# Ledger of designs, part 90: VHH binders against q9xw16

Target 1, 132 residues: q9xw16
Amino acid sequence: MSGWNAYIDTMTAAAPSIKRCAIVGAADGSVWARTEADNVFKASEEELKTFVALFNDVTQVPAKGADIEGVHYVVPRTEESLIFGKKENTGFFAVKTKSAVLIAVYEGPNEVAAQVRKAVESMQTYLNNAGY

## First folded at step 6 (VHH)

Design t15 (framework vhh_6fv0_2)
Fold by OpenDDE, second read of step 7:
Structure t15 (fold): chain B 132 residues (1-132), chain A 119 residues (1-119)
Amino acid sequence: as target 1 above (132 residues)
Amino acid sequence: QVQLQESGGGLVQPGGSLRLSCAASGFTFDDYYMYWVRQAPEKGLEWVSTISSSGSYTYYKDSVKGRFTVSRDNAKNTLYLQMNSLKPEDAAQYYCAADIYDSGFPDYRGQGTQVTVSS
């Protein structure tokens, strides 16, 4: 188990509503770690390559939405290093670090979204401080 | 030009009912979560209810479960909140919103409608 897997475990433990999670390379969408077993993160690297490229111009993302694991999410707005989306009772948060993108797909009402965001942003801060 | 306009507030006695409406425009309404939030005097903004894009999923603050019902008419771009068995602690300015997060995301929110509960 790589050190990146430990970060997946940290995020999922911090926010139980997270169903699937991945850490990928910001440059190419390569998978560094992801949830496995019953909660396998299913996005292909090809899809992830497209997804991480959204951070090159986040201002255009709301007009197009975002696709993760073959699911299309509405993206109401974006921030410089944050893309988030919604679909029915599900959503995702994606945050960009110096070299990675952290993606968390969650299920539940808006109330749980705050916890998910906190989890991924905490990890974002940690990894940035660590140089990643 | 996103616009949300709440209506239906008023003064009711404890145990009474109100039906709030929110008219939405300027965005693809049927793609969005919609929210009801409220702010009571000297209190912060608090979440009340959420409804998914299609209306298939609804969520409620514990204190309003069984009393409040959120619904939407996507053909009319309108959000509703049926409030039954109103209590004094329900008194607040009620807002409809899109994409509100407790974590401090910017949101689309109306000007609100006042709900007062008093005997």
Scores: ipSAE 0.057, ipTM 0.485, lowest interface PAE 2.6, mean pLDDT 91
Fold by ESMFold2-Fast, scan of step 6:
Structure t15 (fold): chain B 132 residues (1-132), chain A 119 residues (1-119)
Amino acid sequence: as target 1 above (132 residues)
Amino acid sequence: QVQLQESGGGLVQPGGSLRLSCAASGFTFDDYYMYWVRQAPEKGLEWVSTISSSGSYTYYKDSVKGRFTVSRDNAKNTLYLQMNSLKPEDAAQYYCAADIYDSGFPDYRGQGTQVTVSS
């Protein structure tokens, strides 16, 4: 529906193993766009607000992990603007831009995870260059 | 061919210490994040600690923070885990592991070394 859905479509086309994803505001976790229908990204407003606040200090995240869509993920490490984790065959990558956080949930082995990471980081670069 | 060989496990008293080692070969050790994971009998694998390729960044599971210290010697292709103030709940098979696909979660591990904490 919104113009931001075009970026969701771009990411999912680049990495078909992405099952659900969203673009949310970095300041408050407000949803700008997300996958819908059979692939609906289902996270509460409070969960997203809590999640985006993790980017204030990503080094604290591995000790406790992260929650997305009511699922607790183990986060063995973080990078400056990247939080990512696994729970068996399900995983996620979340990256922060100047004003947004991109969250992609995927299913598959680690080779597939690498492809998802590239798609999300490519979009992060694009949006940062566009001033978002 | 990636090879990881753990050593240093054993039986220790509660409150005691052990130092685990992992000898790595078959890949460029200093290019990869390394991990310690553990598995208690009849339980799933549990992430314990991570160290960056340079050793500059370390991460720990909350329950081991302050008691365990991960380190590496890139000249010797060796990863270490210093375990202090050991508790009964730390008893497990300990594995060093590598994240070959750089996905953020380790996908290759060694044979492991057994840590037992006596009554």
Scores: ipSAE 0.574, ipTM 0.798, lowest interface PAE 1.5, mean pLDDT 88

Design t16 (framework vhh_6fv0_2)
Fold by ESMFold2-Fast, scan of step 6:
Structure t16 (fold): chain B 132 residues (1-132), chain A 119 residues (1-119)
Amino acid sequence: as target 1 above (132 residues)
Amino acid sequence: QVQLQESGGGLVQPGGSLRLSCAASGFTFDDYYMYWVRQAPEKGLEWVSTISSSGSYTYYKDSVKGRFTVSRDNAKNTLYLQMNSLKPEDAAQYYCAADIYQSGFPDYRGQGTQVTVSS
């Protein structure tokens, strides 16, 4: 079992609207931990490699959007270490740390999205401070 | 209370131009990203453009790049969308939106302004 699953559990407890979640390597998109079983995060290795490469220049992302789990999301803006997208009532937040990218897929309106963002950014801060 | 009031829509011929305005009140306008979103008949909402709180960063849907320009006047609490070379596919109800929940996603609160492109 991976110790990284504890961070998945912490985020989903803080924001129950997170449906699927993963922690992947920032350099290559390799999966360190993800939700499993009925909540399995379904992104392919190729898709994750493409996705983490978006953090090399986030300013290009809003024009084209982003793909996660075969779903194309509209990205209305980005921040230096944050990419987020929306597709109808489903969305995601992805944040980059020193060595990882955290991805959380959720369902709900904008106030729910705000709670998910807070949970993901709190974990980003924690992991950066821990040296990850 | 947060209020957004769109204006400037109308009927234009293909190739024509319109300038949309959005008057904002009830929040600190210069602290928020602002958005233009549209909804064509029988279609879902589409994001069109984003402008940062300072106005330094702008983003556009690929199909409107080079034709639309978003801008803002923070002293007047007003957002603008200059639309040039309008196409029939641009016909829609246009809404301005603010990221009120600081979630990263627009929450539109105005009634919108109708843009019709016809010959």
Scores: ipSAE 0.596, ipTM 0.810, lowest interface PAE 1.5, mean pLDDT 90
Fold by OpenDDE, second read of step 7:
Structure t16 (fold): chain B 132 residues (1-132), chain A 119 residues (1-119)
Amino acid sequence: as target 1 above (132 residues)
Amino acid sequence: QVQLQESGGGLVQPGGSLRLSCAASGFTFDDYYMYWVRQAPEKGLEWVSTISSSGSYTYYKDSVKGRFTVSRDNAKNTLYLQMNSLKPEDAAQYYCAADIYQSGFPDYRGQGTQVTVSS
């Protein structure tokens, strides 16, 4: 197990509503780690390449939404290093570090979103401090 | 208790105008981004517009840019959506929404107000 897999486990443990999770390269969308088995993160390399490129200009994302794993999410707003979306009882948080994008897809009532955000932002802070 | 109450919907002809209002209570209105979302029959919820806490920043769906204007009056705890040059594809139930759980999502919305556009 790579060191990046440990970070996946940390995020999923911190927010049980996370169904799938991935850590990818910010430059090219290459997968560094992801949930597997019954909760396999299914986004293709081409899709991830497109997704991480959204961080080049986050201001345009709300107008168009974001696609992850073939699912289209409404993106009501963005921040410089944060893209998040909602679809019915599901959603995602994606945060950008110095070199990576952390993506967490979750399912549950609206209340669980805060816990998911906290989990990915905590990891974002940790990785940034570590130089990643 | 958190409450959002939309109003101002109705039936208009294509090219017509409506002004929606949203009365907010039960939370500190001026601390939150506010959102307009809409849902047409048999379609999913879609984002329409966002306005920052102070009103300094506004965002719009591409299809409504230049036609819709979001604004807010924090002294009155009220959100507005001026809708001009309405099109049939704008017909939907319109909701105001807020990020009540402080997660960044507009996860709480009112009962909505119906907008119908027909000749």
Scores: ipSAE 0.091, ipTM 0.507, lowest interface PAE 2.5, mean pLDDT 91

Design t17 (framework vhh_6fv0_2)
Fold by ESMFold2-Fast, scan of step 6:
Structure t17 (fold): chain B 132 residues (1-132), chain A 119 residues (1-119)
Amino acid sequence: as target 1 above (132 residues)
Amino acid sequence: QVQLQESGGGLVQPGGSLRLSCAASGFTFDDYYMYWVRQAPEKGLEWVSTISSSGSYTYYKDSVKGRFTVSRDNAKNTLYLQMNSLKPEDAAQYYCAADIYWSGFPDYRGQGTQVTVSS
């Protein structure tokens, strides 16, 4: 099907340094779509439920960090509706919309992170405008 | 083009205090989040603290919370780290850093300033 997976494809085409990504429900972390096959996003349902709950108070996240796919990321700061972190050469951006959280895991130095952030924020804007 | 110059390190006894400074140039200092990161011998680079562009928001690594205070003076393009109640595990080369790629993770450029905590 071409439902929510079309949005995953759009993001990975816009920022090739994205290795894995997912669109999940903001209330419960339920997976709506994710990268598949060799690039399968492997976060458990329990981990995702915990992760989306971080958006209830993003100011607490930097002290504790965040876990995605069993990897603990350092989160040096947050913004409203945006959590991002780094673990050596791997990083992530996660944005919250009205109904969804979009998570993109990338690999590369900080120079490539700007492309990933732009792709994620563009999709956030699109989904908000679409009522999600 | 970003230039960052750290100073203020030195040798202190456990429980002592130091104030680090970072002089920034080559970018619009008050547009950027600023960071302190450190690297101890034989350890990886470790994030310590973050301060927002206006200074309204500060964040700290759990182990330094309550002991360290980050601040900035945008008129002087200077970042500070006040370190109180220093512990042996705080001994490291300290670097200031800026989020020049808007990635949320800092890049550092300077030589850093060394903090040694010893009896």
Scores: ipSAE 0.379, ipTM 0.696, lowest interface PAE 2.8, mean pLDDT 86

Design t18 (framework vhh_6fv0_2)
Fold by ESMFold2-Fast, scan of step 6:
Structure t18 (fold): chain B 132 residues (1-132), chain A 119 residues (1-119)
Amino acid sequence: as target 1 above (132 residues)
Amino acid sequence: QVQLQESGGGLVQPGGSLRLSCAASGFTFDDYYMYWVRQAPEKGLEWVSTISSSGSYTYYKDSVKGRFTVSRDNAKNTLYLQMNSLKPEDAAQYYCAADIYTSGFPDYRGQGTQVTVSS
């Protein structure tokens, strides 16, 4: 559905520090929507399948970190349905809904990360309430 | 107003043990995740361990698992790192750190305490 791109636009408008983002299937990592063109989200479907499987037990993630777009991120902690990581000036937030995983990659200091987190958590709440 | 003061570093032989402490003030300590991070000479900051606000969940860098134990005493506003079986690779300035902006990564750290591992 083309409608999924509207949610990408909503998240990037809410947090301008988001450089790339995607909405993927929670079961298989299949891409439903992503940023395109000069800011294309470049993760392979195989990488995304591996990434979404991390939500089966988020407590195991901090020891090894997580990979997105071929970049290895340090994940100092996780919360239920939330994985986030940092590598120098880049970071990500990923949240799981019933059917989807939302991934947002951003650039900036930790102070701007809070805005990105709020944007993805707001979308998580919206999609869960919509049955996704 | 946030203040973090580390102590307990020193010189030990390989295989030795040290216990680091961090005295925290200026924020509601028991509401925040706390972290240990380290920096070896001429290297970047490296995350070592995380402990949840209640102490119920702990996380460790893979290379320190089984050797390091993080704990906290919320009544004393104190964070600890018990380091056993120390290796030369563990030699670094150790900092306790807090995620004051709740970004998930530490944004404030203290002055640190030096850990040296040599014969």
Scores: ipSAE 0.430, ipTM 0.752, lowest interface PAE 2.4, mean pLDDT 87

Design t19 (framework vhh_6fv0_2)
Fold by ESMFold2-Fast, scan of step 6:
Structure t19 (fold): chain B 132 residues (1-132), chain A 119 residues (1-119)
Amino acid sequence: as target 1 above (132 residues)
Amino acid sequence: QVQLQESGGGLVQPGGSLRLSCAASGFTFDDYYMYWVRQAPEKGLEWVSTISSSGSYTYYKDSVKGRFTVSRDNAKNTLYLQMNSLKPEDAAQYYCAADIYEAGFPDYRGQGTQVTVSS
């Protein structure tokens, strides 16, 4: 979806430390848009289905962590519609909207992560207001 | 300037208990999530537990769930970790840590307190 790709472009422009990202369906993890070519987001359909199901009860996530693109991330805490985690110098932010889950994988220290979080949460607000 | 000072570590036998403390200064302690992380010999840093700013929400690594309890006293700017039923795998340098950037992982740690579990 070229329309949905515009939102991918907006997020990556707002936080250049985002290495890969995707917008997927909240119900099934189906990919609506993702980064491509040199920055292709490489999560399988089965992994994404498992991942979006974590939003059914985010409080259970910290005990076990989360897997994205075959990488296991430590998730020390969650918020109602936000799962985020770290593995050394890489991390992710995933936010749930009414119909979608936005996932952004970044590289950098916690100072960089703060910018990525802001970009992802801004897009979450925008999409919720647009009815998605 | 964030300062964190851990204490309470020591040598204990398997099945024993220890209570760790962390004195915090240089930031508004009751505004931030606090964490316990540990580093075993020849291992990387491992997240152990999280507590919300109010103390209302706590999270634990699966392997310590039911054995460890994190708590805080905001009036004293102090974080605690009660460790029960200690196992040899819990032996590590323990650090308290603050998530000042709210990035989901601690960005500042203290010097740590050593926990040794041996028969």
Scores: ipSAE 0.598, ipTM 0.804, lowest interface PAE 1.4, mean pLDDT 89
Fold by OpenDDE, second read of step 7:
Structure t19 (fold): chain B 132 residues (1-132), chain A 119 residues (1-119)
Amino acid sequence: as target 1 above (132 residues)
Amino acid sequence: QVQLQESGGGLVQPGGSLRLSCAASGFTFDDYYMYWVRQAPEKGLEWVSTISSSGSYTYYKDSVKGRFTVSRDNAKNTLYLQMNSLKPEDAAQYYCAADIYEAGFPDYRGQGTQVTVSS
């Protein structure tokens, strides 16, 4: 198990509503780590390449939404290093670090989303401080 | 208790205009982004527009850009949506919404106001 897998475990432990999670390269969407087994993060490389490119101009993302694992999410707004969206009782948070994008897909009401956001942003801070 | 009350909907012909209002209470209005969303019959809820807490930033669905304008009056706790050049595909129940938890899609919304566009 790589060190990146440990970060996946940390995020999923911090927010039980997270169903699938991935850490990918910010430049090309290459998968560094992801949830496996019953909760496999199953976005394709092509999809991830497209997704991480959204951070090049986040201002355009709300108008278009975002696709993860073949699911289209509504993105009501964005921040410089944060893209989030929702579809019914599911949603995602994606945060950008210096070199990576952390993606967490969750299931539950909006109340649980706060915990998911906290989990991914905490990891974002940690990785940024570590130089990643 | 968070309360949102939409108004201003109605029946208009294609090319017509409407101005929607949303009265907000039960939370610190000026601290939150506000949203307009809509739902047409047999369709899912879709995002229309977003405005930042101060009103400095606005976002629009591509299909409504140039036609719709979102604004807010924080002193009145009111959100607005000016809808010009309305099209039949704009017909829907329109809701204002607030992301109280600042963690995704705005789940708190009012009863909505109906917009119908027909010749």
Scores: ipSAE 0.019, ipTM 0.299, lowest interface PAE 5.5, mean pLDDT 89

Design t2 (framework vhh_6fv0_2)
Fold by ESMFold2-Fast, scan of step 6:
Structure t2 (fold): chain B 132 residues (1-132), chain A 119 residues (1-119)
Amino acid sequence: as target 1 above (132 residues)
Amino acid sequence: QVQLQESGGGLVQPGGSLRLSCAASGFTFDDYYMYWVRQAPEKGLEWVSTISSSGSRTYYKDSVKGRFTVSRDNAKNTLYLQMNSLKPEDAAQYYCAADIYESGFPDYRGQGTQVTVSS
């Protein structure tokens, strides 16, 4: 079902600095929806399976960082359902809902990152309330 | 205006110890996560440690875990980094930093304090 693409569109409209994003299954990292064409989210199935497993214990993530699309990000802290990282001018926010993980990769300074975080957390709240 | 002033750096031999301090002003210190970041000569800025607003949660770069301890005194608006078993690779300018934009990764705000490890 391609209905999940509407949520990708909502997030990218709310925060134009999002360069690529995806909604994946929390249990296995299976892709439900992602940006495509010139903005295709390029993480492999194996990388996504490894990434969503980080939410089993987010407190272990800052010591080693996280990999998305073959890029290693520094993760200076985590919250219960939030992993976020930075590499120079590029960063990401990933949030876990009941059934999904939302990942948004953005480009820009810290002021821009705040808008991206708000968009991702807003969608997290919406999906949790919808039972996802 | 956010102000951060680091101190405590110096020259030590490998295996030695130093305690860094950071005096913070211009913001509500006890509301923010605080960070230590460092920059070695000819290298980029590197995250070292994070401490939560209350001090209840701490995080460390893998290579410093077990050797460095971050702490804070909210009554004194002061952040600390206890550095034990120092290695040559730890030599760098050390900065304390705050995440004022709440983006998750802080910019360094202070002038820094230099740590040199040499035999």
Scores: ipSAE 0.594, ipTM 0.811, lowest interface PAE 1.6, mean pLDDT 88
Fold by OpenDDE, second read of step 7:
Structure t2 (fold): chain B 132 residues (1-132), chain A 119 residues (1-119)
Amino acid sequence: as target 1 above (132 residues)
Amino acid sequence: QVQLQESGGGLVQPGGSLRLSCAASGFTFDDYYMYWVRQAPEKGLEWVSTISSSGSRTYYKDSVKGRFTVSRDNAKNTLYLQMNSLKPEDAAQYYCAADIYESGFPDYRGQGTQVTVSS
């Protein structure tokens, strides 16, 4: 297990509604760590490359939405280092650090999203402070 | 009923300053992230700034970093946006919005306050 797997475990422990999670390179979408076993994060390399590129111009994302694991999500709005989306009772939060993108896909009512956001933003802060 | 009321807009010259306020009611203000968004003529709604429930985390659009400061007074149920060194491209209708569903998907906003920047 790489050190990055520990960060996956930290986020999933902090927000039980997270079903799948990944840490990928911000430059190319390469997978550094992801949930495995029954909750395998299934996004392809090509899809992740496209996804992380969304952070180059987040202002265009709401008009287009975002695709993760072959699922299309509505993106109501974006922030500079945050892309989030929803589809029915599911959604995702993706935050950008200095060198990585953290992606968390969750399932549940809208209220659980706050906990997911807190989890990924906490990790974002930690990794940024660590230089990643 | 959830209500947001923006104020503090006006006409200023480039380089000038404004302080926007947003009075919130109808929900537990201190439980929710708050947002500033703006819409210029013939442009879409764009994000400006976010502040966490406690105020400990703040986020800014790149073009306003170093010039704008978001803050909140939870005792007064009020959100603020201090805008310094205003530029013509900052001219817009400014809205405050709340993540009133704790979902990270804020879509409720007030009537807005107009900011005009002109020499």
Scores: ipSAE 0.024, ipTM 0.334, lowest interface PAE 5.2, mean pLDDT 89

Design t20 (framework vhh_6fv0_2)
Fold by OpenDDE, second read of step 7:
Structure t20 (fold): chain B 132 residues (1-132), chain A 119 residues (1-119)
Amino acid sequence: as target 1 above (132 residues)
Amino acid sequence: QVQLQESGGGLVQPGGSLRLSCAASGFTFDDYYMYWVRQAPEKGLEWVSTISSSGSYTYYKDSVKGRFTVSRDNAKNTLYLQMNSLKPEDAAQYYCAADIYETGFPDYRGQGTQVTVSS
């Protein structure tokens, strides 16, 4: 197991509603780690490249939404280092670190979103402090 | 103090129409995306519609597309939901909501307004 895989496990343990998760390069969307097996994160390289580029101008993202794993999500709002989306009883949180983007896709009641956000933002803080 | 107050619910027959309103106060209304969510008996909250701050962009749950229209009047701090061609499965308590506390979920809601669809 790579060090990045351990961070995937940490996020998924922190928020049980997370179904799939990935850590990708902020510059090019290259996959550093992802959930696998029954919960494999399925976004393509092309899709991830497009997704991480959204952080170049987050102000435009609510107008367009965001696509992850071929699913289109409504993006209600954004922050400089935070993009989140919703679709029915699913959603995602994506946070940007110095060099990475952390993506968590979750399923469940809307109330679980706060827990998912806390999980990814905690990891964001940890990785930023570690220089990543 | 943030306040959201829904109104306009009622009893209608299938195929009928209702227009919901939400009066907002206590925050800068035109800075926020606004949401409609609903909760049917024994079900959790479900997202219905979203409208951008300016009203330029609207989004809908698939099952209500073409039937529901969300709009807003920022001068009046009011959110609307025009509901046409209502179905029994649309029956629920409807809430307007805003993510005032930036939790990632529009968890600040009013008391709601009841929509009942029955022949």
Scores: ipSAE 0.015, ipTM 0.242, lowest interface PAE 7.8, mean pLDDT 89
Fold by ESMFold2-Fast, scan of step 6:
Structure t20 (fold): chain B 132 residues (1-132), chain A 119 residues (1-119)
Amino acid sequence: as target 1 above (132 residues)
Amino acid sequence: QVQLQESGGGLVQPGGSLRLSCAASGFTFDDYYMYWVRQAPEKGLEWVSTISSSGSYTYYKDSVKGRFTVSRDNAKNTLYLQMNSLKPEDAAQYYCAADIYETGFPDYRGQGTQVTVSS
């Protein structure tokens, strides 16, 4: 099966500590693919529209934080095309490509988070090189 | 071995000012983002401010924006937090912290310096 679900599978295979993830449209937050069933990514359409709009100016995000799946995350810093945050034992990495935003929610210590960041950034590079 | 040592805390009245310092050693200080985090009595650890490796980018918790200023002196391996217009809710143990794993949250922090705000 081709399509955006293959990229979800690639990221979760690269970093098994990813609990839920999604690929959404950068312009509108429309879901292109997401984890399903027991690992369903549970963000509403309205929340995703709000979230992807944060990439219009990532420097404003740390003051307010970010909401994903109804959970408020502290975002201590951002980088160009990268928003990441923590809430106790959970965290997320979100990266923007030319036309998509990849969101991965994980659980675990900083060593685990580093592996998740690497997987998400590798996919970001791949999709940008593919014109997405 | 990463080591961080805070100083500069104390007792101030509401509206007062303090400048905190953090001496860093055991890593290449100018390569890493640095953080100030705090823990108030009976509360969890709370992020306060971030500064990029060069000092070009700074970020603040909304409630301290405009009152606190983070800075660094890479030649001296020292991080600073200038705190103005202090409020009772700012009373906490303040820690500097380093993000060695580059995950957005600190891997290492010091022993902290106590800030008390009372009239």
Scores: ipSAE 0.567, ipTM 0.788, lowest interface PAE 1.6, mean pLDDT 88

Design t21 (framework vhh_6fv0_2)
Fold by ESMFold2-Fast, scan of step 6:
Structure t21 (fold): chain B 132 residues (1-132), chain A 119 residues (1-119)
Amino acid sequence: as target 1 above (132 residues)
Amino acid sequence: QVQLQESGGGLVQPGGSLRLSCAASGFTFDDYYMYWVRQAPEKGLEWVSTISSSGSYTYYKDSVKGRFTVSRDNAKNTLYLQMNSLKPEDAAQYYCAADIYEVGFPDYRGQGTQVTVSS
């Protein structure tokens, strides 16, 4: 949906350290919106289906890690609806809402990652309150 | 000043056990996720385990699961790593770290404690 692009724009404006991001369906990983062109979020449909299924039991994720855009991330930590991924100087935050999963890939030190987490959690709260 | 002081490392034979400790001061220990990370001389920094602020949730690198157990004593501001069935691949400098920025990876780490496993 083109309407969902506004939420991508809101997150990237709030946290400029986000390099790529997407909003996908929680049930199937279908893409609702994503960054495009030079910042294209390039995960396959199969990879996203596998990724959103991780939220069925986040406690199993740290042992194996997670794959996004063909990159394997170490996942040192999960919370109820949140997966934290790390790969050298890159990382991601993925949060689950009622109907969606928000994925934001960022680059930079822990200070800028904190801003990214805040942006994705603010959007998670907004979407949950809106019934998504 | 935030301080983390590791101890308990040493020389052990394959199959042996060690218990590492991390004494924390200068911050509200009870509020933070804590980690154990390690670095062998020829390798990069590797995440080993995570423990939630309450201790209710623990996570482990796949290769140490079932052999290592992380725990914490919030009343004593102390983090522990019980290491059993040690393998030569576990030999490294071990560091504890706090998730101060809540970003899922460690920020603060001390001088570490050396674990050596004879081949």
Scores: ipSAE 0.517, ipTM 0.756, lowest interface PAE 1.6, mean pLDDT 87

